# Ledger of designs, part 16: VHH binders against FH protein interacting protein FIP2 (FIP2)

Target 1, 298 residues: FH protein interacting protein FIP2 (FIP2), of Arabidopsis thaliana (Mouse-ear cress) (q9se95)
Amino acid sequence: METSSNLSSMVRLNIGGKKFCTTIDTLTIREPDSMLAAMFSGRHAMCQESKKGYVFIDRDGKHFRHILNWLRDGVIPSLSDPDCSELLREADYYQLLGLKDGIKDSRKEVGEVEAELTRIDIIKCIQTERVRFRGVNLSGIDLSKLDLSLVDFSYACLRNVFFSRTNLQCAKFRNADAEGSIFHNAILRECEFTSANLRGALLAGTNLQSANLQDACLVGCSFCGADLRTAHLQNADLTNANLEGANLEGANLKGAKLSNANFKGANLQRAYLRHVNLREAHMEGANLGGANMTGAIR
Below, E stands for the ipSAE of ESMFold2; O stands for the ipSAE of OpenDDE; V2 stands for 0.75 times the mean of E and O plus 0.25 times the DockQ between their complexes.

## First folded at step 10 (VHH)

Design p04 (from h3 with S99D; framework vhh_gocatamig_d2; at its last look DockQ between E and O 0.02; V2 from the best seeds 0.00; counts 0 for: pae E 18.9 > 2, unsure alone 57.2 < 65, grease 24.4 > 24.2, off the site)
Fold by OpenDDE, look of step 11:
Structure p04 (fold): chain B 298 residues (1-298), chain A 121 residues (1-121)
Amino acid sequence: as target 1 above (298 residues)
Amino acid sequence: EVQLVESGGGLVQPGGSLTLSCAASGSTFDYNTLAWYRQAPGKKRELVARITSGGSTNYMDSVKGRFTISRDNAKNSVYLQMNSLRAEDTAVYYCATPDFTDYLYSWSDYWGQGTLVTVSS
């Protein structure tokens, strides 16, 4: 007798071609004011008890599993920022207020500290005398395509900042936290990144000639096609970094960590590779002509 | 198109002073970083001093305390005051600015023709 009652509460959903099975209770209890609750609460004749049929919703089903899991367990999923944004869009569509709030709160807890300044504020600042952003939180801000040369960002929080196509020549990033920041095609010549955190940063296509990256965390960074000529990379952590096609002519990599670093097609002519371990580095097609490899482990 | 015209170069004795000027054309001068470069015979061009639109300055180590870069936005000009000149300061000095239009940075730089500074006894 208990088995028959459970079958009567089962709901089959087709969300944009993805099929899901759930229960009426799942759809109606946690978020009673939601679209889904309205659809399946019996208030609207639309749920014809088609005993055997799928209810079709013309939405992207990519994140619908997260919606169902939320409705079931009340757990906010851990997602990337883009996926979170997509989920928020769906949550909004279904009018899942609890889920929306939960996602927003989870982002707050992950310390997305709001930037202290807006792009407009920065633009105004750089037009005035003596601009320093030392220790400032600029997380998530878009500073792309600006001239920020010589600006001091030392000790600043620059997580997920957009610096694409920005002129940052001779800028200072000493001890800055720029994790996840995007520097794509930026001018970073002679920048000081000493002891900076650039974990996961996108530095593809950048000009980093003569930049100081000593002791920097460069784990998982992309330097694809970057110009790193005569750069200082002493003791930098380049674990899992992608340096495919990068120009490292004359660069100093003494003591750098190169585990699983990709140097495919890179130019390492006259580079200082003293006391590095290259055993786990991908060196296919790399040019090592004239490189100093004293003490290097191959 | 931005045009840069340097002036003020010449012959000076060691320990002497000289002021270089660079006049820039264009309405976006106040948004641009300006810089002085120099190139000595047989050497590569090197950055001497730079000044941002906000007035922040940077100098090469060898000229710190001796050279001062400044700008006058009203005159669309940048200056390099050079004091205590040395023989090693002998070079062609160039003014440069990035192509910065409508708050968008261009990868192209504008250069002047240069002005010769000779420091000799």
Scores: ipSAE 0.000, ipTM 0.295, lowest interface PAE 12.4, mean pLDDT 85
Fold by ESMFold2-Fast, scan of step 10:
Structure p04 (fold): chain B 298 residues (1-298), chain A 121 residues (1-121)
Amino acid sequence: as target 1 above (298 residues)
Amino acid sequence: EVQLVESGGGLVQPGGSLTLSCAASGSTFDYNTLAWYRQAPGKKRELVARITSGGSTNYMDSVKGRFTISRDNAKNSVYLQMNSLRAEDTAVYYCATPDFTDYLYSWSDYWGQGTLVTVSS
């Protein structure tokens, strides 16, 4: 087995099939705490994936040009809303905190209220005895990679907050406003999201096993590849949500609204689908073995 | 660098008690949040209890009133006192301090080997 660290100033990257050439300095200096800096500063060894010396990263390479331009020159690109959201997901994956802040600053709209606490304030709070943030405004801050397990965010304003790779096991978000927040690969096991607003939130790759999402607004949410086994989704609004490849084994979706929801390749074995309209959902390749569909429209 | 070594697991009957210990090395112990996780065969890891550097504790609902997490900074140790054990508590128990710097794999790497707790008659 070949293991590699970078042996020259030049680095060759293959990002999901798209090839890029850059330098160690570009990948390490501007964002020293990022994934890219960690990979190429010699702190973390990795296997070399190609015969031509390329390091493979299994991500969408469409916006990597913008990541390199940020790392070289500090440039925040001007993009359409969908492309900006895609870049934001990639920046969050690579843990480029400066780029994430720059994108958030560029997207601030007139009337958006500044957060009451900073990332550093939250870290200080959890290091003391404060684990309750009920009703606080934390919109737009970066809470990625923190241990926020068992923390109470009920009634909080969390619009566009970053929770990527955050440990939120058993955290409470009852009636919270988390519209547009990013939870990429977060641990959300047994979280309480009862009546929360998660419109447009990104929850791909999350662990939501046994989470309570009853009465939540999940309109336009992404749950691609998420683990939702035994989750409570009763009366949740999943209109336009993307659950492609999600695992919903044993989940309770009684009374949920599924208009234009995408369940392609999803596992719905032993799920409770009573009183739902399945005709409005995209079900190609979904596994419904043992599902309870009493009163459902099929 | 912090290294964690768990001990105290074993076979116990339902209703019994066990105390798990986690011995840590490294100069940052006093400032770290420490947690006990468990994993049953074929199931995902779950958080059992957490204790902050300030001594604040939090518990999973299923263990509240039965389990107590504590720390002794002088001994660089964390403990999990488990009372009224149930068959559902059967798992390998891991002592962990969060490591969120691994972006290629699961970001909840355990520093300890774990200690097996079996609750069975």
Scores: ipSAE 0.000, ipTM 0.153, lowest interface PAE 19.4, mean pLDDT 79
Fold by ESMFold2, look of step 11:
Structure p04 (fold): chain B 298 residues (1-298), chain A 121 residues (1-121)
Amino acid sequence: as target 1 above (298 residues)
Amino acid sequence: EVQLVESGGGLVQPGGSLTLSCAASGSTFDYNTLAWYRQAPGKKRELVARITSGGSTNYMDSVKGRFTISRDNAKNSVYLQMNSLRAEDTAVYYCATPDFTDYLYSWSDYWGQGTLVTVSS
């Protein structure tokens, strides 16, 4: 029949006296580097033995159904600590790295995420001619007082990173998550922050001249006294941001969200404020000389 | 020049409470973001809590719901109310803020000397 030609071969397992039935595909596809995949991949003697009835594995079968369900459909079981430890021991034996990682990720669902690299690892890397940390998780790390100019942090997880007094000139943070990061006295001139998450970041006193913050989330950021001359802030979300005393001369804020943003005493001379809602912002003492307010709500 | 002086540290039992304070003297306080950091023995310094001049706050995940940062601009002070203290909260706590020099319009961090919090029975 056609059913047999469309199915992986049947495998019967005896795991320490407990009997299971599954397929070669189940045992080999999700975890191709596992011991089970090696045993049943066709090069191994146990693959050949599976045609003669039950293949015996001298292990405790107590949790083996959880292993099969992971291999079938990627389910991570919710187990008590003792049972979880026993399952992890069996996952280690079978070299089921995906299952081990899945259990660890489940335990971290609402916890702190540990950084993948240390400060000394970063220092070693920046002594080369090519420096990229795209997609890396560096949350909580101290990168202060380093020269990280031109470094590519695009797509990185940089939550609560300390960048104080760091040279980040021309560094890239495209789509990075830098929520809560500290940039006190950092040089961010010409940085690329397109679509970055900077919610609650501390950017007071920074040099952000000509930085690209287009489409960035800047909710609750502090820019007090920051130099944002000629920065690109088109469509940025500045809700609740503090820009008191900031220098935004020539900055482009077209379409930016300014709800409850504080521009008290800010220099907005020659800024581009097209299609913004200025009624939402606190503008006391702001200098708007020469600003382009075409289409603005005042 | 800004000087930051921390106080309020001490020895407490697990589950106890402390209030840390940081008094600023010197230049203006009102527009700066203020933060509390901590450093446990043998560990890296880490951000605990931050408050902007506009009053927005941010906390590290392990202290959310237990610690509260606040500021009093009239007294040039920032506070960290620490409740439900645990042994892992044992550290030297530092108050910090950025500022800039008048001469070059550059900015430097200002740090206090730290106050020790010890949580043990």
Scores: ipSAE 0.000, ipTM 0.136, lowest interface PAE 18.9, mean pLDDT 78
ESMFold2 (binder alone), look of step 11: mean pLDDT 75; pTM 0.756

Design p05 (from h3 with S27F Y31W N32Y T33A S99D; framework vhh_gocatamig_d2)
Fold by ESMFold2-Fast, scan of step 10:
Structure p05 (fold): chain B 298 residues (1-298), chain A 121 residues (1-121)
Amino acid sequence: as target 1 above (298 residues)
Amino acid sequence: EVQLVESGGGLVQPGGSLTLSCAASGFTFDWYALAWYRQAPGKKRELVARITSGGSTNYMDSVKGRFTISRDNAKNSVYLQMNSLRAEDTAVYYCATPDFTDYLYSWSDYWGQGTLVTVSS
């Protein structure tokens, strides 16, 4: 009977044509300072939207089920990089700071700072031929599918950035912090990653031919199916890295740390493995034809 | 260093056939999808055919059953076999890597220079 004073009241939402049913409590309790909480807490007059019909919100409803699962149960969904980026954009619109933080934290340790530039800002910079982003904080932004060739990201903060299918040929990442970043199927040919932090980064299917990864932290990285031919990996830390099926023909791994690294099915033909400790590496099915293993421990 | 070089274009009568070739270099060819696009005078560039790294193909409706895209990973090449050519197929044909194609990519970045196909009697 009473329609406006019960926080457990059912609400019906139409998000860009997609229909959802939930409660006022779900929309207001977990994120009390959000746009959704403001809309449904009774702090704003909702006119016809407060009736039994649907409250319309002109947004993409594709990921709204994940927003409701977060608001109801505190669940952070496991999504692909593009879907995660789309969800982050929706979380930002609704001002769901806890969801945004939860998604970022699911990929990284604490060290967060919001990015100084947006995806659109980067696009505008590149269109005006600005290609230097040295020391800029771009953590968490989506740079997927852009042409970022020759861009200088040296010393930049790039934690949890999405670079899926991005063209990064000859880009510079010297001393950059790219922990947890996603590079799936990106072009990274001749990139400079000297002394970069790529801990936990996902580089499966990437083209890293002739890339310079000297002194880089590659702990826990995935390189499954990556092309690392003639790459420079001297003194890189590949502890717990997965290089299954990777092509490392002619790569230089002098002084690299390979503790618990997975090279199953990898191509190491003509690679330079002098004085490298292979005892803790998984080498099942690896091709070592013509590799220089003088002084290697196996 | 990523380069795509098209060849095989020319003048053909309606109902004729032509094979376009694209030679690729500077990247690990067998891991990437490749596509043929075309651009007729005064029109936007359109996707004609696409082939994935695994060999799956996709075609625009107006060329289905007439055109066949294929690849040879040993030769780093992709091909477009065009049969039953029509005047409407007249265009410059471009080879591209669609996995990285965005509005920011130039023709020098993963697009070929193109090869002209003219279908006329």
Scores: ipSAE 0.000, ipTM 0.096, lowest interface PAE 20.5, mean pLDDT 79

Design p06 (from h3 with S27F D30E N32Y T33A S99E; framework vhh_gocatamig_d2)
Fold by ESMFold2-Fast, scan of step 10:
Structure p06 (fold): chain B 298 residues (1-298), chain A 121 residues (1-121)
Amino acid sequence: as target 1 above (298 residues)
Amino acid sequence: EVQLVESGGGLVQPGGSLTLSCAASGFTFEYYALAWYRQAPGKKRELVARITSGGSTNYMDSVKGRFTISRDNAKNSVYLQMNSLRAEDTAVYYCATPEFTDYLYSWSDYWGQGTLVTVSS
């Protein structure tokens, strides 16, 4: 497509109340597959016109300056760990793959082993019907937006992998190490995560309906707004996990560890909470209607 | 500025019918696909029905045979005719252009307040 819109045209953005002014070139050239590029590409002609107002995006604008600096000049900022985590969440939201890679590199641990396959290698494998990646080291690669349904990642090393908006329906992660991985808005319906390590993983907005997370390490995970209906969480470790507003209707949490877990506003209707210590969890506003609490500590 | 305004929601008994309307402005309506999404309490926003610029339609499996999407390019409007309504159809219904917004993300500029549909006796 060769639609000649004025590429020097100004674009006005309002990011959660913070106002920014930039150009269509800045928003589209460095990360052409990003959400920002899609919004201001030829397919979204009305988004290219900034003459009559601001494009509002309901996100925290605190770090958007760093996003624009990346898009203009390719600069990866040097930030504290909390600020890097905040910027990473924003980069993931906007689908800025290059920025995500740069942030990953900046937080890289000494002695960390490199992935055996690249994103392009995985795409080629999927195209040739090679859907089994058992025990493979894929740490740090970007697998966002791919159709990886039914793929077997059991025993794989998946530390800090990006699975944002990835279709992982019925995928297998048994005993996989996915510490720090990002699954924002991924489809994880009926996934097998038995005994997987998901420490610190970001699973906000995911569809985990009927997923098997039995014996999984979910320490420090974020499940904000996730759909966990009928999921199997028996003996899972949810210490410090954030499940605020999550839907756990009919989920089985028998024997799960909930120390300092946040269930504020969560739906736990008809959930199985046998032998669970609820005194250490934050349950304000949680709906426990019809839950089975036999042997639970209240 | 792209603007979509939904209307037509209300309280209806199971088995009843409602017609939702969406008035669009700020873009060349006839060249873009339009879609209806819905979000029930505690659930993610899901695509219900889509209609292309050429009039081709696609529906979520649970609403096939019950819901009909249509468009009127002269009025810059898209409609959702809902028949045989079920309690599970209770949700806030949103109109959107799939080309302007990814349904996995929500921008306020591309999503109106929606229109509430409650199916209950």
Scores: ipSAE 0.000, ipTM 0.090, lowest interface PAE 20.8, mean pLDDT 79

Design p07 (from h3 with S27F Y31L N32Y T33A S99D; framework vhh_gocatamig_d2)
Fold by ESMFold2-Fast, scan of step 10:
Structure p07 (fold): chain B 298 residues (1-298), chain A 121 residues (1-121)
Amino acid sequence: as target 1 above (298 residues)
Amino acid sequence: EVQLVESGGGLVQPGGSLTLSCAASGFTFDLYALAWYRQAPGKKRELVARITSGGSTNYMDSVKGRFTISRDNAKNSVYLQMNSLRAEDTAVYYCATPDFTDYLYSWSDYWGQGTLVTVSS
């Protein structure tokens, strides 16, 4: 009945005379180590320019729509060899390593360590109601925007999989290996991630309300602006994780490792923080009202 | 101190009804999902019913249509209304705060002591 506003600032780009409109999230989340992400990390200068007009980049804009489609949706375009070479050159300039790898993989037929199923195979399985992918190798595939609610990915190998804007409500990832996977704006409400490996995963803007992340490896994960209300994070390893602005109201972090974790501006009201060491966490501006800190070190 | 206390178990004839109650204390009850599990003699614990903080419910197939889980946030309580009870429903019933735990997984900090339900003639 009501629509939510976009959480990202709008950006206007002029790429060699071709004009594009997108968001800071689109430019920064999928490829966080890229030149594009770096350009939009300088908050004050770049935000002021995007409000005033266009940010000019002196490059050929012919294939920039494919770059935005990759950054937004994880889509690797099907192009002729010359066009593919031109796109690869642009991907190299912007330091889009994921796009470069995706293009190279699309041109390689003789790969030995490949996912057992393709995106099309998964779509066919969903259509036929076969929703169990336990222990299956799906590494590197694009599962963005699919309805994968209630799907069982327990024990699956999901390294570097794209789940951007995917509906994963009540999906199971127990003991799954999802290292480096991208869940930007995914619906992960009530998911089971018990003992999963999510090292370096991108979970910014996700809905993780009431998710079970107990014993999970969340080292280096991004949860910026994520909704983690009532999530179970007992004994999870959040070393170097970024939870800036995340909502953790009522979350259970008992025994969690928080070494160098960033909670700046996070909501931890009514959270359960028993037996956690808070001394190495960055807590500036965090709201700890009503939190249970029995046995916590501060 | 987090505590869950179950009550309402007892001996009932097949086809009868029982209401189990779980009283919670020591945490912000209204923000947490709650679940009922059961463990029959010689079996592992299994999830019977779950209710989220928002009121969404899930049930084990064998109890769907017979059991109803509900919560009263003002009283910090969760209930399991059990109708049309069968001998196979005989078990110790446990209240727990994790919401995605199958019967092979146990949360000692957030489990109650259990309440025995015996269905026999």
Scores: ipSAE 0.000, ipTM 0.150, lowest interface PAE 19.0, mean pLDDT 79

Design p08 (from h3 with S27F Y31M N32Y S99D; framework vhh_gocatamig_d2)
Fold by ESMFold2-Fast, scan of step 10:
Structure p08 (fold): chain B 298 residues (1-298), chain A 121 residues (1-121)
Amino acid sequence: as target 1 above (298 residues)
Amino acid sequence: EVQLVESGGGLVQPGGSLTLSCAASGFTFDMYTLAWYRQAPGKKRELVARITSGGSTNYMDSVKGRFTISRDNAKNSVYLQMNSLRAEDTAVYYCATPDFTDYLYSWSDYWGQGTLVTVSS
């Protein structure tokens, strides 16, 4: 009736009456600076001994399975907020800093990504020398009313960023992820948004004259009252976009997807609409005078 | 002249409901996108929901299925119906419309004063 093991690396734990079996490697490798690692890398006087070869720890064992899964496989459990709070209390006791960080990160809402730079950091960079912000994470930051003309945000993560009334003339956003970002009344003249993700972005009242939006995702975007004269929108996805009252005079929409797009009252004079399905768009009151509709469905 | 006035905030227990209202004046309401933002202590201001002039809506993932944004152009009002409230929803909620062409060169966003929502038991 003895609990003997044929493996010398095995550890038997009794956590508040709940029994677990694991290995020294599991307890020490992933979190080497933890209390748990310290207990099994060298012996502590604070370790409690129990009968039949178990190491007793006077803690609530309810969530210890999740601690072992983290230490073994790097798994962060998906738990309710109260259970996460209980697990965080245990992680704090054992000094499992990686688990604590992982739980905190997993509880962040979609779009609540920690930015690499603050608004103040950006302002300091602009004041000293205009620099490139290629591939940086600036999600959720407020960049409203700044002069960010000629700045390169290509490949940057810009989800839910505020660019209201920002001067972004000639700025670059190639392949940037700007989903849900707010550009209301921003100056975006001659900006490059090639292959950018602008899903759900707010661009109403913006100056997008001669901007390059080729291959961009503009699904669900608002362009109400925007100035898009001579803009390049070739192969852009404007599904569910709202362009009511927008000025698209001379814009190139060749191959653009307009499914359920709203062009009510929009100016499309001299626009290039080759191979576009106009039957899928709301065109009431739109001005199509002089538009090139070769190959368009109307 | 331009004003956005929020109301409807208060103390509610987890699982409860609240309806926030935003009364707008001083601009052509039906032509503009309206949005609800929130800011919790120590956190950045985040977009909760928005509604375009055409009625298209968008929501942050954590509130999708629980919150509903709507507008009444005849009353110049926008609403946020909040169901199944959680402690994490505790924040000051702001009504916003930064999209005024008439004020393009003022470089001012138009925000309300905010209304406090506290979810606590």
Scores: ipSAE 0.000, ipTM 0.096, lowest interface PAE 19.3, mean pLDDT 79

Design p09 (from h3 with S27F N32H S99D; framework vhh_gocatamig_d2)
Fold by ESMFold2-Fast, scan of step 10:
Structure p09 (fold): chain B 298 residues (1-298), chain A 121 residues (1-121)
Amino acid sequence: as target 1 above (298 residues)
Amino acid sequence: EVQLVESGGGLVQPGGSLTLSCAASGFTFDYHTLAWYRQAPGKKRELVARITSGGSTNYMDSVKGRFTISRDNAKNSVYLQMNSLRAEDTAVYYCATPDFTDYLYSWSDYWGQGTLVTVSS
């Protein structure tokens, strides 16, 4: 009798004529940033409720059982190269980045710099309270929405990693290479980026309050709407960075390079701007009230 | 937990006006770009208007000059003032935090459940 109450969470899928039965949790928890999760978590209007009958998806259903086994149990199938390529195409369609990483790890392509750990490996490490990832190569993996607070990524290779909405409070990235990584809306409060490479990284909407970015390469970074209050940016390279609408109240930018940096509408109240060249920055609408400009060029 | 709750939809005659409201909770509202999307029956969900954390706005061409997006950071709310409504504006309107900086570009970080706007005579 109690078992029958669980039927309310079930979803019936018709994938290109092939029928599957699963749960909302299976479709949403393991890959929360996927198109599949968006379809069934209420993030997409067409699929916002559990329904009796079949939800049709116009895709090849041949390998969908492998997608469900990945989403349920984290299983990466052992398949031939052509079948792996077909599954990879489906994983790409559904935006299942963890599955894509797992398949790539199983194939071991020569000349490709593979991540040493998958998203699932990182999740298992966090569950066992392992917080040390120094010098590891995690380039290209999806670490979005995870609780990675207090983890140590110093010296790690993190190029093009997804950290969207990730909790990275007090995490360490000293000398890490995070070029092109995406931190949209991440919590980076009190994190350490000393001498890190963040060239072209996307940090819009992030909370970087009291973060240490001394000597970091922030060339071409987006900080639109970011909270950088009391952050340490001494000697950071902000060439071509976009800080439109960012809050830098009380931030220390001593010796920072601001060539062609955009501060339109930014709050720089009480910021320390010693030895910076402000003539090369775009300051329209910026609030400089109480800023310390000793040795600055204006 | 992140929540976006839309309100203000209803039935209105062509040429009429409505104000939609979205109340947000569970995330750092002040630093997010907020957007209004709409989806008419049988059509794709489309971006109507965006407002950045700094107050910069963008609109789809068909609503430019008729709709105005605004935000109130103290109330964690975003609004869509809709004037000179047309039958083609009939849709479910969704509040969202668009994730245009991520690889999941057409998929928003967080969606509300939507509010129905019907423009008919």
Scores: ipSAE 0.000, ipTM 0.106, lowest interface PAE 18.0, mean pLDDT 79

Design p10 (from h3 with Y31F N32H T33A S99D; framework vhh_gocatamig_d2)
Fold by ESMFold2-Fast, scan of step 10:
Structure p10 (fold): chain B 298 residues (1-298), chain A 121 residues (1-121)
Amino acid sequence: as target 1 above (298 residues)
Amino acid sequence: EVQLVESGGGLVQPGGSLTLSCAASGSTFDFHALAWYRQAPGKKRELVARITSGGSTNYMDSVKGRFTISRDNAKNSVYLQMNSLRAEDTAVYYCATPDFTDYLYSWSDYWGQGTLVTVSS
């Protein structure tokens, strides 16, 4: 707690509509390499500006009290699994590495194999021009918003990894295990997913133009609004996948499994659908103009 | 929440100059790093210049000495002054708010719609 006599070091924050009052010391001392420390530790002019009003940060403020309690007192909160996941996402945004480590340590599950490298380890590797992560276990880490173009994740274990808004252009995932990974709005243009396991992965809004997904397991994947133009999906397993509103213009789906796949409103113009069973797919409103359906079951 | 709108693109001859502007709306503009990216036809999007909230700048090697990024927090704007333009600078230019990491060209939370710059005779 801080007193009103400390007004010159006070900071008023509006986190997504939630209002908080704290001090520059609280925001800077415990996590000196964090985004919050960077915003305040070297900027006396900003601190003076901030005391005249609220500093708005466009984030979910639901868990910000726990962030302040960590920064003030070093307290790791006891929360439900969904709430801990939400707090970890916020801790990652603010680059609160100590809080992230504390939460992960408190929730360590016996019998699970820990990731071999951390987010910061990956950043350091890329800085030294190391782009090969073949066969590495990175399960559960957050790689969101990084530039990981041209990196090689072939044979890697990437279960439940966060790749939201990540640049993965021309990255390689051959035979990788990326089950349950989150790629929302990622750039995956010309990436290589041959024989990868993407079961249950979330790829909504992704750019997968000209990506190679041959022989991949895409069971239960979400591709809502994804750009899959000219992608290679030969022999891919799209059972229960959701491709509603996806753009598959010119994509090659020869031999793909489409059992219970949802193509409602999808663009399949000029797609190659040879030897595909379309009877089990949901095609309402799909555009099939110019598609090659030689040997397809309708 | 930050919204970005680019302007200033157009057709210029080699050796010419052009100033791109990015207008930001929303709070915390002065706390965000701002960057200019470009994408030429058939090529990946690349970082051209970045300016931190504190005013420090980083540039792509091919534009150092020719381009200058600046910001005006009072106007909620960031600018890219482009001098000695070359045919290779032809691209759609995007304004973005990148992540606070200084280590990689991190992808941004907020993108503008882009402004086309064509350098040709």
Scores: ipSAE 0.000, ipTM 0.111, lowest interface PAE 20.6, mean pLDDT 78

